# Designs tried in a protein design chat: VH-VL binders against NAD kinase (nadK). Part 246

Target 1, 268 residues: NAD kinase (nadK), of Syntrophomonas wolfei subsp. wolfei (q0aze0)
Amino acid sequence: MKIILVNNRFKENTEKKAQEIAGQLSALNVEVIIDNGLDEPYAGTVDFIMVLGGDGTMLRAARRYGQRAIPVLGVNMGTVGFLSNIEINELAEYLPLILREEYSLEARMMLEVAVFQQQSLLTRVFCLNELLLRSNSPRMLSFALEISGQKLEPYRGDGLIVSTTTGSTAYSLSAGGPIADPQLDAFIVTPVASHIINKRPLVVSPEREISLHLLEEREAIIGIDGQIKMDFGAENRVLIKRAPHPLLMVNLKAKPFFTSIDRSLQRQ
Key: E = the ipSAE of ESMFold2; O = the ipSAE of OpenDDE; V2 = 0.75 times the mean of E and O plus 0.25 times the DockQ between their complexes.

## First folded at step 17 (VH-VL)

Design PP14 (from NN6 with light chain N36D L97K; framework fv_ixekizumab; at its last look DockQ between E and O 0.90; V2 from the best seeds 0.71)
Fold by OpenDDE, look of step 17:
Structure PP14 (fold): chain C 268 residues (1-268), chain A 122 residues (1-122), chain B 112 residues (1-112)
Amino acid sequence: as target 1 above (268 residues)
Amino acid sequence: QVQLVQSGAEVKKPGSSVKVSCKASGGTFRSYAIHWVRQAPGQGLEWMGGIIPILGRADYNQRFKGRVTITADESTSTAYMELSSLRSEDTAVYYCARGHTWKTTHGYFDYWGQGTLVTVSS
Amino acid sequence: DIVMTQTPLSLSVTPGQPASISCRSSQSLLRDIGLDYLHWYLQKPGQSPQLLIYLGSDRASGVPDRFSGSGSGTDFTLKISRVEAEDVGVYYCMQAKQTPLTFGQGTKLEIK
């Protein structure tokens, strides 16, 4: 068995714990790869991914490994979030189940984000939470939103979020988006400080494609999961689709999503 | 408790196809693999293939040389097994079973359907 | 393919007496983490197979403790300490280490 331990190199406690867990797993004849984000994602085949930390670490792990259809377990290390399944102090209890592959999986839709320069693809990224288009100045943006080829009225505001249902409890929520059931596949399109006060978020079928481009020569940025940033101008286009594969999140411990929302949100 | 309920008995002509259904209830459907195992009269058990519903990916016993198609409908928690180009030798009771793992390997079959008799005769 | 070989193919046992069934695999079923992907099923007359022992030695829920599985690698044994009338049926071992999953020939247990 081969397991990737994903931790946060900027969090010493996660690094230390990763080493400890690696030792324990090695003693059980499990091959362990530690990914602290410094190197390229491990290219070899693996059986399991364990994410040590919070939601941010999970988002990074999802971008790096989510397309590979590998079970990913979030192990919370004292942070507040929505993407961890067990606590670090529970790992010892659940480790036998992990090794025996006695766990359920939950599929979480991811975004496929493609950014173009004219007709050329600049980058393609899979992400778990959201794509953010935002002004890089105090001035509002004017941008075009198309859904499945349908051109909506131009948007004017600070920006726009295209989020998964998983991401509904992230930045989209702060921008006034709805909380969505993580078991539902959908896009959530949430305006950020729209000039139109009554501009409402859109819930869009995962079968549709979403495209964005600026209608003016202004500086903007694209943010992905709050971790990737890139410049975005009038010559750029972004195309958002449902990723071809969901993130396979391990469910060792049932979590009541809806009953815990208030508590979780209060902690953020 | 998990239950697997299969479709009823079938009588088919050689060369035709049969599609057997297996509806799961009482638990999660997409989290575990669904397997198909057949048993000819008076014979042992033979694994035909399995599907990982959450991935929509199926693995097959190559012995069947592409005659088997396994699918899953998550919306109805139903797995299907279609066997084409039927032969007399395909006469058997066909079982669906849930694998305890999400994979088609390593797991054990903790729940079984009641079986579906498929009779192939001229 | 991994070939599973059971012995004997049939046995008749007096109630209260022990029974033993052997299962051999053509390849080791032991994984590096120390798990043997060998499972035992019982098919009672007129019924679907039912899980009996999994991962070599663990009893399925509801299985009496008179059933036990042992062995590792390529040699496995199912034992019944005291055979009862309800134990009549065909026992199968199955490997799940790799596809295709394969079963033993089955061992028919009858009561004398």
Scores: ipSAE 0.588, ipTM 0.845, lowest interface PAE 1.1, mean pLDDT 93
Fold by ESMFold2, look of step 17:
Order: structure tokens, then C-alpha cells, then sequence
Structure PP14 (fold): chain C 268 residues (1-268), chain A 122 residues (1-122), chain B 112 residues (1-112)
């Protein structure tokens, strides 16, 4: 059996704990690959991924491994967020169930983001929470949004968020988007500081294709999960679709979404 | 309480096809693989294949290559097995079963449907 | 394909006496973490199969403690410490280590 442990190399306590857990797993004949972000994603076959840390560490794991149909368990190391299932001090209790594969899964929709220059693909990335288009200068953006070939009236403002339902509690919420049940598959399109008063957030079928491009020469960026930044200009366009595979999140302990909303938001 | 309820018995002519349904209730449909197992009269059990609902992917016993199609409809919590180009030796009881895992390997079948008799007669 | 071989193919036992069924696989079913992907089912007359033993030795819910599974790798045994009238039926082992999943031929247990 082979497991990837994902941790955050910038937090020493998570690195020490990851080594400790790797030792415990090795004693059970589990092969362990530690992904602290320094190396390329492990390319070989694995059975399971443990994410040691908060939502940010889970976002990196989802981008690296979410399209590979590998169960991913969020293990909280401190402040609980929306993406952890168990606490680190509970891991020993649940480890036998993990090895016996006695757990359920829940699917979390991901975005597939393709950025183009003219008609040439520059990059393709996957994300769990959201894509942010925003200005990288003091001036507002003027940009076009198309949904499955249907052009909406131009947007003007600081930018736009295209979020999954999982991402509805992240940057989309701060920009006025709704909290969505993560069991739903949908895009949530949320304007950021829109100059146009009738540009309300949209909830869009996951089968739609979303396209964005600038209508004026401006310096902008595309942000992915609040962790990756890419320059974006008038020569670029971004295409957003439902990713081919959802993130497969492991459910070992009941963690009701609705009864925990206030607690989870406060602790992020 | 998990329950699997299959469609009723079928009588078919050689060369036709049959589609057997398996409706799951009392659990999370997408979390567990659904398997199909058949039993010819007086014979043992034969695994035909299974579907991984969360991925929409089916794995098949190659003995049935090209003749069996396994699908799932999450909106109705129903799995389907379609067997085409029926022959007299396809006369059997067809069972659906739920594995304890999301994938088609490692799983034990903790819940079984009641079985669907398919008779191929000319 | 992994071939599963059961012995005996039929067994007649006096009520209250023990019974033992062997299941052999053509390849090891043991995973390096100490788990065997070998499961046992009972099909009572006129019924669907039902799970008895999973992962070589674990009893399914509601299965009496007179049923036990043992063995590892390629050789497995199902034991009934005291056979009762309700135990009549056909017993199957199944490997789930790899696809296609395969069953043994079955062992018919009867009361004599």
C-alpha cells in the first residue's frame, strides 16, 4: 500500500508531524511519499492521500492530485476549516479503517481552467475553490463574460470570481456570493466591486462553458485558489469548464456542513 | 438500511438484449461500487462486472467483452446491466450487489438484490 | 484471472458436528499491510447469496460466532464449529484482489 502525505513546508510543526506519521505508517508496511511542495507531484500509482494541514494545503493537494481519482483525507492540524474531516489526534483511531478501506467518499467538483494567448493554449490548471480575474492596476477592468456562447452585457469593476460550490465559502463569499451546499455541482459567478448595479451573482449549470476576456488593454491577473497568480492581458482569454474528475474526499467522521457553517467561517 | 431491488423476470429470444435494473435505497448511492453476478441453473456464481458511480466508470469481465454494458443513474439511484446478443446459455439469475468500497477491487458484497431470472428461449 | 478452488464440493454433516471448507487461490490474495482479499458467502436454498466472512476472517453483521475464517495468501478455510439446520446451502469463496472478481465452485452443505 502507498500513501502520499501532503504538508506545508513553511510550517515546521507540520513537517515534524508528517515525519512522525510517515514512521507510524512505515511500521505498518505502508510506503509513504511526502509531498511538502518542493518536488514535482509524485507520478506513480498510490492508494490514498493524507493532507496534513488546513484548507490551503488541501487546495494544493487537489490541484496536484485531484484529477487522478485518489481518495483524499483532510487531517486538521489546528484551526478547522471546510475541507478537513478528522483531527490529527484522531488519526490513530481511524487508521485501521483507512487501511481496510472502510470509509465513504464525497465528490467535490473542480474547475478546469485553460488560459490562451490568441488561440494558443498557454496553460491548463485545475482548482478546487475558484478562479479570480482582477485588475493589477489602479484602473477598473472592462471585460466580457460568455456562458456557452451566450454573451452577457459587459462587466466593469475590479474583477470576477468563478467558483465551485466548495469555493462558495471562500473569496466568492467576501464578494457577495451565496454559500452553496458543496454536494451541488455548479458554477457560482460573482462580480468583484462591480460598477454595474444589476450584475448579480449567477449560479450556473456545471455543464456550461465559461469564457472571459478583457475589452480594453489593462494589466490583470488570474488567481487560482488564492495561491497561483498568472498575468492576464488583452491578448488572453480564459476558458473554464467542469474538470473531468471531482476531488474524491474521504469521509470517516460525520461533519455536518450546515450546523458547522459559523464555526468553520470564524476559524478560517 | 441499504436495500437493492431488481427489475422483474424476463423471457427473451436469442439475438435480442435484456436490461436489468437495480435500485438502491437506504444509503449513499455514489459512494459504493455496484456489481453484477450471474448464476446459470445449477451452476455457481460468475462476476460480470461492476460500476464505480462516483467516476462513472465500469469494469468488465472480459469473458463478456462487447456484450455487456453497465451504467448508473444517480438521479434515481439505479444501476443497469444490459446484455446483448443473447444466447441460450445466458439463461440465468442475474444479481446486483453492493461492494463495501467505491472501487471494483477489494470489496466484499454486503448487500445483494433479490435476483432477476432471464430466460432465453426460442 | 485468479482461479479459486474449493474443496470439498459437497459436504454432509451430522447436526451439532463441525464442518470445514477449503478455498485455494492460484495467486496470493495477501496485501503487504496484512489484509487478505478473500470473502465467503452463503446461498441458502432459494435465496440470494449473503456475506458471511470478509477479509479472510472477519464475521459479517449478524453472523453467529460458530462461523470462523482462517488462512492467508493462497489457502483459506471456513469453519462451522457446530452445524445447525439453518446452515444448509452453498458456500462460496470469492477473491477481490483483482478484476475479474472470481468465485470458487461452491460447496454444498447438507444435514445427514
Amino acid sequence: as target 1 above (268 residues)
Amino acid sequence: QVQLVQSGAEVKKPGSSVKVSCKASGGTFRSYAIHWVRQAPGQGLEWMGGIIPILGRADYNQRFKGRVTITADESTSTAYMELSSLRSEDTAVYYCARGHTWKTTHGYFDYWGQGTLVTVSS
Amino acid sequence: DIVMTQTPLSLSVTPGQPASISCRSSQSLLRDIGLDYLHWYLQKPGQSPQLLIYLGSDRASGVPDRFSGSGSGTDFTLKISRVEAEDVGVYYCMQAKQTPLTFGQGTKLEIK
Scores: ipSAE 0.696, ipTM 0.865, lowest interface PAE 1.9, mean pLDDT 91
ESMFold2 (binder alone), look of step 17: mean pLDDT 92; pTM 0.948

Design PP15 (from NN6 with heavy chain T104S; framework fv_ixekizumab; at its last look DockQ between E and O 0.87; V2 from the best seeds 0.69)
Fold by ESMFold2, look of step 17:
Structure PP15 (fold): chain C 268 residues (1-268), chain A 122 residues (1-122), chain B 112 residues (1-112)
Amino acid sequence: as target 1 above (268 residues)
Amino acid sequence: QVQLVQSGAEVKKPGSSVKVSCKASGGTFRSYAIHWVRQAPGQGLEWMGGIIPILGRADYNQRFKGRVTITADESTSTAYMELSSLRSEDTAVYYCARGHTWKSTHGYFDYWGQGTLVTVSS
Amino acid sequence: DIVMTQTPLSLSVTPGQPASISCRSSQSLLRDIGLNYLHWYLQKPGQSPQLLIYLGSDRASGVPDRFSGSGSGTDFTLKISRVEAEDVGVYYCMQALQTPLTFGQGTKLEIK
């Protein structure tokens, strides 16, 4: 059995604990690949991914591995968010179930994001929470949103968020979007500081294609999961689709979403 | 309680095809592989293939040389097995079974359908 | 394909006597984490198969403790310490290490 153990090198307690857990797993003849974010993603086949840390570490794991159809378990290391399933001090209790593959899976929709310069693909990236288009100057953006070829009236403001339902509790929420049940597949399109009051958040079928481009030359940024940024200008456009594969999240312990919303949001 | 209910018995002519359904209830359909196993009269059990509903991916026993197609419809919690180019040797009871795991290997089959008799007769 | 060989193919047992069924695989079913991907099923007359033992030795829910599984690698044994009338049927072992999943030929257990 081979697993990837994902942590954040810049959080000392997670790096130390990752080494301890790797040693324990090796004693059980589990081959462990540690991914602390500094090296390229491991390219070989693995059976399982264990994420040690908070939602941010899970977001990186999802971007790196979410399209590979590998079960991913979130293990909380102290800061509880929306994406952990068990606590670090419970790992020993659940390890036999992990090895025996006695757990269920929950699918979480991801975004496929393709950024173009003119007609040339610059990059293709996947994300779990959201894409943010925002101004990178004091000036507002004027931009076009198309949904499956249907051109909406132009937007004007600081930007736009295209979120998954999982991302509905992240930046989209702060910008006025609804909280969505993560069991639903949908896009949530949330304006950021819109000059146009009648631009409301939209909930959109996951089968739609979403396209964005600027209508005026301005300095803008595309942000991915709040962790990656890319320059975006008048010669660029971005196409957003549902990713080919959902993130396969492991359920070992019941996590009642609705009754835990307030607790989880206090630590976002 | 998990329950698998299969479609009714079929009588088919050689060269035709049959599609057997397997409706799951009382559990999470998406998380567990659904397998198809057949049993000719007086014979043992033969694995035909399985599907991973969360991925929509099927794995097949190559002995059937592309004659079998396994699909799943998550909206109805139903798996299907279609066997084409039927021969008299395909007369058997066809079972669906749920594996304890999400993938086509390692699984033990903790729930079984009631079986569907398919008779291929000229 | 992994070939699964059961012995005996049939046995007749007086109620209260023990029974033992052997299952041999053509290659090891033991994974490096210490798990054997070998499962046992019972098919009672006129019924679907039902899970009896999994991972070589673990009893399925509701299976009486008179049933036990043992063995590792290529050689596995199912034992019934005291056979009862309800134990009549055909017993199958199955490997799940790799596709295609394969069953033994079956062992028919009858009451003498």
Scores: ipSAE 0.685, ipTM 0.863, lowest interface PAE 1.9, mean pLDDT 91
Fold by OpenDDE, look of step 17:
Structure PP15 (fold): chain C 268 residues (1-268), chain A 122 residues (1-122), chain B 112 residues (1-112)
Amino acid sequence: as target 1 above (268 residues)
Amino acid sequence: QVQLVQSGAEVKKPGSSVKVSCKASGGTFRSYAIHWVRQAPGQGLEWMGGIIPILGRADYNQRFKGRVTITADESTSTAYMELSSLRSEDTAVYYCARGHTWKSTHGYFDYWGQGTLVTVSS
Amino acid sequence: DIVMTQTPLSLSVTPGQPASISCRSSQSLLRDIGLNYLHWYLQKPGQSPQLLIYLGSDRASGVPDRFSGSGSGTDFTLKISRVEAEDVGVYYCMQALQTPLTFGQGTKLEIK
């Protein structure tokens, strides 16, 4: 059995814990790869991914490994979030189940984000939470939103968020988006400080495609899961689709999403 | 408790196809593998294949040489097994079973359907 | 394919007496993490198979303690300390290390 431990190199406690867990797993004849984000993602086949830390670490792990259809377990290390399943102090208890692969999985829709320069693909990224288009200046953006080829009225505002249901409790929420059941597949399109005060978020079928481009010569940026940033101009276009693969999140312990929303959000 | 309920008995002609359903209830569906095992009269058990609904991926016993198609409908928590080009030798009781792991391998079958008799005769 | 061989193929036992069934695999079923992917099923007359022992030695829920599984690698044994009338049926071992999953021939247990 081979397991990747994903931690945050900027969090010393997660690094130390990763090493400790690696030692324990090695003693059980489990091959362990530690990924602290410094190096390229491990290219070899693995059976399980354990994410040590918070939501940010999970988002990174999802981008790095989500396309590989590998079970991913979020192990919370004292942070507040929505993407961890067990606490670090519970790991020992659930380790036998992990090794026996006796756990259930939850599929979480991911985004496929493609950024183009004219007709050329600049980058393609899979992400778990959201894509953000925002102005890189104090001035509002004017941009076009198309959904399945349907051109909506031009948007004017600070930006736009296209989020998964998983991401509904992230930046989209702060921007006034709805909280969505993470078991539901959908896009959430949330305006960021729209010039139109009554501009409402859209819940869009995962079967549709979303396209964004600027209608003016201004500088903007694309943000992905709050971790990737790239410049975005009038010559660029973003195409957003449902990723062909969901993230397979391990469910070792039942987590009451709806009953814990208030608590979780209050702590963030 | 988990229950697997299969479709009723079938009588088919050689060369035809049969599609057996297996509806799961009392637990999660997409998180576990669903397997198909058949048993000819007076014979042992033979694994046909399995599907991981959450992935939509099925594994097959190559012995069947592509005659088996296993699918799953998550919306109805139902798995299907279709066997084509039926032969007399395909006469058997067909069982669906839930794998206790999400994978098609390593797991054990903790719940079984009641079985579906498929009779192939001229 | 991994070949599973059971012995004996039939067994007649007096109630209260012990029974033993052997299952041999053509290759080791022991995983690197120390688990044996060998499972035992019982199919009672007119019924679907039911899980009896999993991972070589763990009893399924509701299985009496008179049933026990042992062995590792390629040789496994199912034992019944005191056979009862309700134990009548066909016992199958199954490997789940790799596809295709394969079963033993089955061992028919009857009461004398």
Scores: ipSAE 0.566, ipTM 0.822, lowest interface PAE 1.2, mean pLDDT 93
ESMFold2 (binder alone), look of step 17: mean pLDDT 91; pTM 0.943

Design PP16 (from NN6 with heavy chain R57T H100R; framework fv_ixekizumab; at its last look DockQ between E and O 0.87; V2 from the best seeds 0.00; counts 0 for: pae E 2.03 > 2)
Fold by OpenDDE, look of step 17:
Structure PP16 (fold): chain C 268 residues (1-268), chain A 122 residues (1-122), chain B 112 residues (1-112)
Amino acid sequence: as target 1 above (268 residues)
Amino acid sequence: QVQLVQSGAEVKKPGSSVKVSCKASGGTFRSYAIHWVRQAPGQGLEWMGGIIPILGTADYNQRFKGRVTITADESTSTAYMELSSLRSEDTAVYYCARGRTWKTTHGYFDYWGQGTLVTVSS
Amino acid sequence: DIVMTQTPLSLSVTPGQPASISCRSSQSLLRDIGLNYLHWYLQKPGQSPQLLIYLGSDRASGVPDRFSGSGSGTDFTLKISRVEAEDVGVYYCMQALQTPLTFGQGTKLEIK
């Protein structure tokens, strides 16, 4: 059995814990790869991914490994978030189940984000939460939103978020987006400070494609899960689709989403 | 309690196809693999294949040479097994079973359907 | 394919006496993490199979303690310390190390 431990190199406690867990797993003849984000993602086959930390670490793990259809377990290490399933002090209790692969899975839709320059693909990224288009200046953006070939009226504002249902409790929420059931597959398109005061978020079928481009020569930024940043100009276009594979999140213990929303949000 | 309820007995002609259903209740359908096992009269158990509902992917016993198709409908918590080009040798009781693991390997069958008799006769 | 071989194929036992069934695999079912992917099932007359022992030695829920599984690697044994009338049926071992999953031939247990 081979397991990847994903931790945050900027969090010393997660690094230390990763080493400890690695030792424990090795003693059980489990091969362990530690991924602190410094190196390229491990390319070999693995049976399980354990994420030590908070939502940010999970997002990184999802981008790095989510397309590989490997079970991913979020292990919270004292942070507040929505993407961890167990606490670090519970790991010992659930380790036998992990080794026996006796756990349930939850499929979380991911985004496939493709950024183009004219007809050339610049980059393609899978992400769990959202894509953000925002102005890189104090001035508002004018941009075009197209859904399944349908051109909407031009948007004018600070930006736009295209989020998964998982990401609905992230930046989209702060921008006034709805909270979505993470078991539902959908896009959430949330305007960021639109000049149209009552511009409403859109809930869009995962079967549709979303396209964005600027309508003027302005400098903008594309953000992915709040961790990847790239310049975005008038010559660029972004295409958003449902990722071909969902993230397989391990569910070792029941974690009621709706009953914990208020508590979780208050802590953030 | 988890229950697997299968469709009723079938009588088929050689060369035809049969599709057996297995509805799961009392648990999370997408959490575990669903397997199909058959048993010819007076014979032992034979694994036909299994499906991972959450992925929609299935593994098959190659001995069936592509005649078996296993599918799952998560919305109804129902798995299906279709066997084509039926032969007299396909006469058997067909069982669905829940695997304890999410994938088709490394698991054990903790719950079984009641079985579906498929009779192939001219 | 992994071949599973059970012995004996039939067993007649006096109530209260012990019974033992052997299952041998053509290759080791022991994983590096120490798990044996060998399971035992009982199919009572006219019923669906039911899980008895999983992972070589763990008893399924509701299974009496007179049933026990042992062994590792390629050789496994199911033991019944005191056979009862309700234990009549066909016992199967199954490997789940790799696909295709394969069963032993079955061992028919009867009461004398």
Scores: ipSAE 0.820, ipTM 0.918, lowest interface PAE 0.7, mean pLDDT 94
Fold by ESMFold2, look of step 17:
Structure PP16 (fold): chain C 268 residues (1-268), chain A 122 residues (1-122), chain B 112 residues (1-112)
Amino acid sequence: as target 1 above (268 residues)
Amino acid sequence: QVQLVQSGAEVKKPGSSVKVSCKASGGTFRSYAIHWVRQAPGQGLEWMGGIIPILGTADYNQRFKGRVTITADESTSTAYMELSSLRSEDTAVYYCARGRTWKTTHGYFDYWGQGTLVTVSS
Amino acid sequence: DIVMTQTPLSLSVTPGQPASISCRSSQSLLRDIGLNYLHWYLQKPGQSPQLLIYLGSDRASGVPDRFSGSGSGTDFTLKISRVEAEDVGVYYCMQALQTPLTFGQGTKLEIK
């Protein structure tokens, strides 16, 4: 059995704990590949991915491995998040079930993002939470949104978020988008500081294709999951659609979404 | 408690097709592979294939050489097995079973349907 | 394909006596993590198969402790310490290490 153990040394300073867990797994004849973000993603066949840390570490794991149909378990190391399933101090309790593959899975829709310069594909990336288009200057953007070839009235403002339902509690929420049930497959399109009357958040079928381009020369940025930035200009276009495969999140312990949100909203 | 309920018995002519349904209740349909196993009269058990509902992909026993199609409808929690180009040796009881893992390997079958008799005769 | 071979194919036992069924695979069913992907089922007369033992030795829920599974790799054994009338039926082993999943031929257990 081969497991990828994902952590983030730069943010969490948890390298010692990752090595301890790798040792415990090795004692059970589990081959462990550590991915701390320094090296290229592991390209070989693996059975399971264990993410040690918060939601940010899970986002990186999803971008690196989410299209490979590998179960991914979020293990919380003390900070409350939306994407962890068990706590680090519970790992020993659940390890037999992990080895026996006696767990359930939850599918989380991902975005496939293709950025073009004119007709040429520049890059293709996947994300779990959202794509952000935003201005990279004090000036607002004027941009076009198309949904399956249907052109909407032009947008004007600071930018736009195209989110999954999983990303509905991230930047989209801060920008005024709705909280969505992550069990739904949908796009959530949330304007950022729109100056156009009646530009409301949209909930869009996952079967649609979403296209964005600027209507005038401005310096803009595309952000992916709040962790990757790409320059975006008038010569560029981005196409967004549902990724071919969902992220397969492991459920070992019940984590009801709505009671968790309600509890978090009551806390400071 | 998990329960698998299959469609009723069928009588078919050689060369036709049959589609057997398997409706799951009392559990998480999406989380576990659904397998199809047949048993000819007086014979043992033969695995035909299985489907991974969360991915919508199926694995097949190559013995059937593309005559078997296994699908799942998550909205109704129902798996289907269609066997085409029926022959007399396809006369059997067809069972669906739940594997105790999300994929078609490593799991054991903890719940079985009641079986569906398919008789192929001219 | 992994071939599963059961012996004996038929077994007559007086009530209260022990019974033993062997299952042999053409390839090892043991993964490096110490798990054997070998499962046992009982098909009682007129019924669907039902899980008896999984992963070589673990009893399914509701299975009496007079049933036990043992063995590793290529050789596995199902034992019944004291056969009772309700144990009549056909016993099958199955490997789940790789597709196609394969069963043994079955062992018919009868009461003398």
Scores: ipSAE 0.614, ipTM 0.827, lowest interface PAE 2.0, mean pLDDT 90
ESMFold2 (binder alone), look of step 17: mean pLDDT 91; pTM 0.946

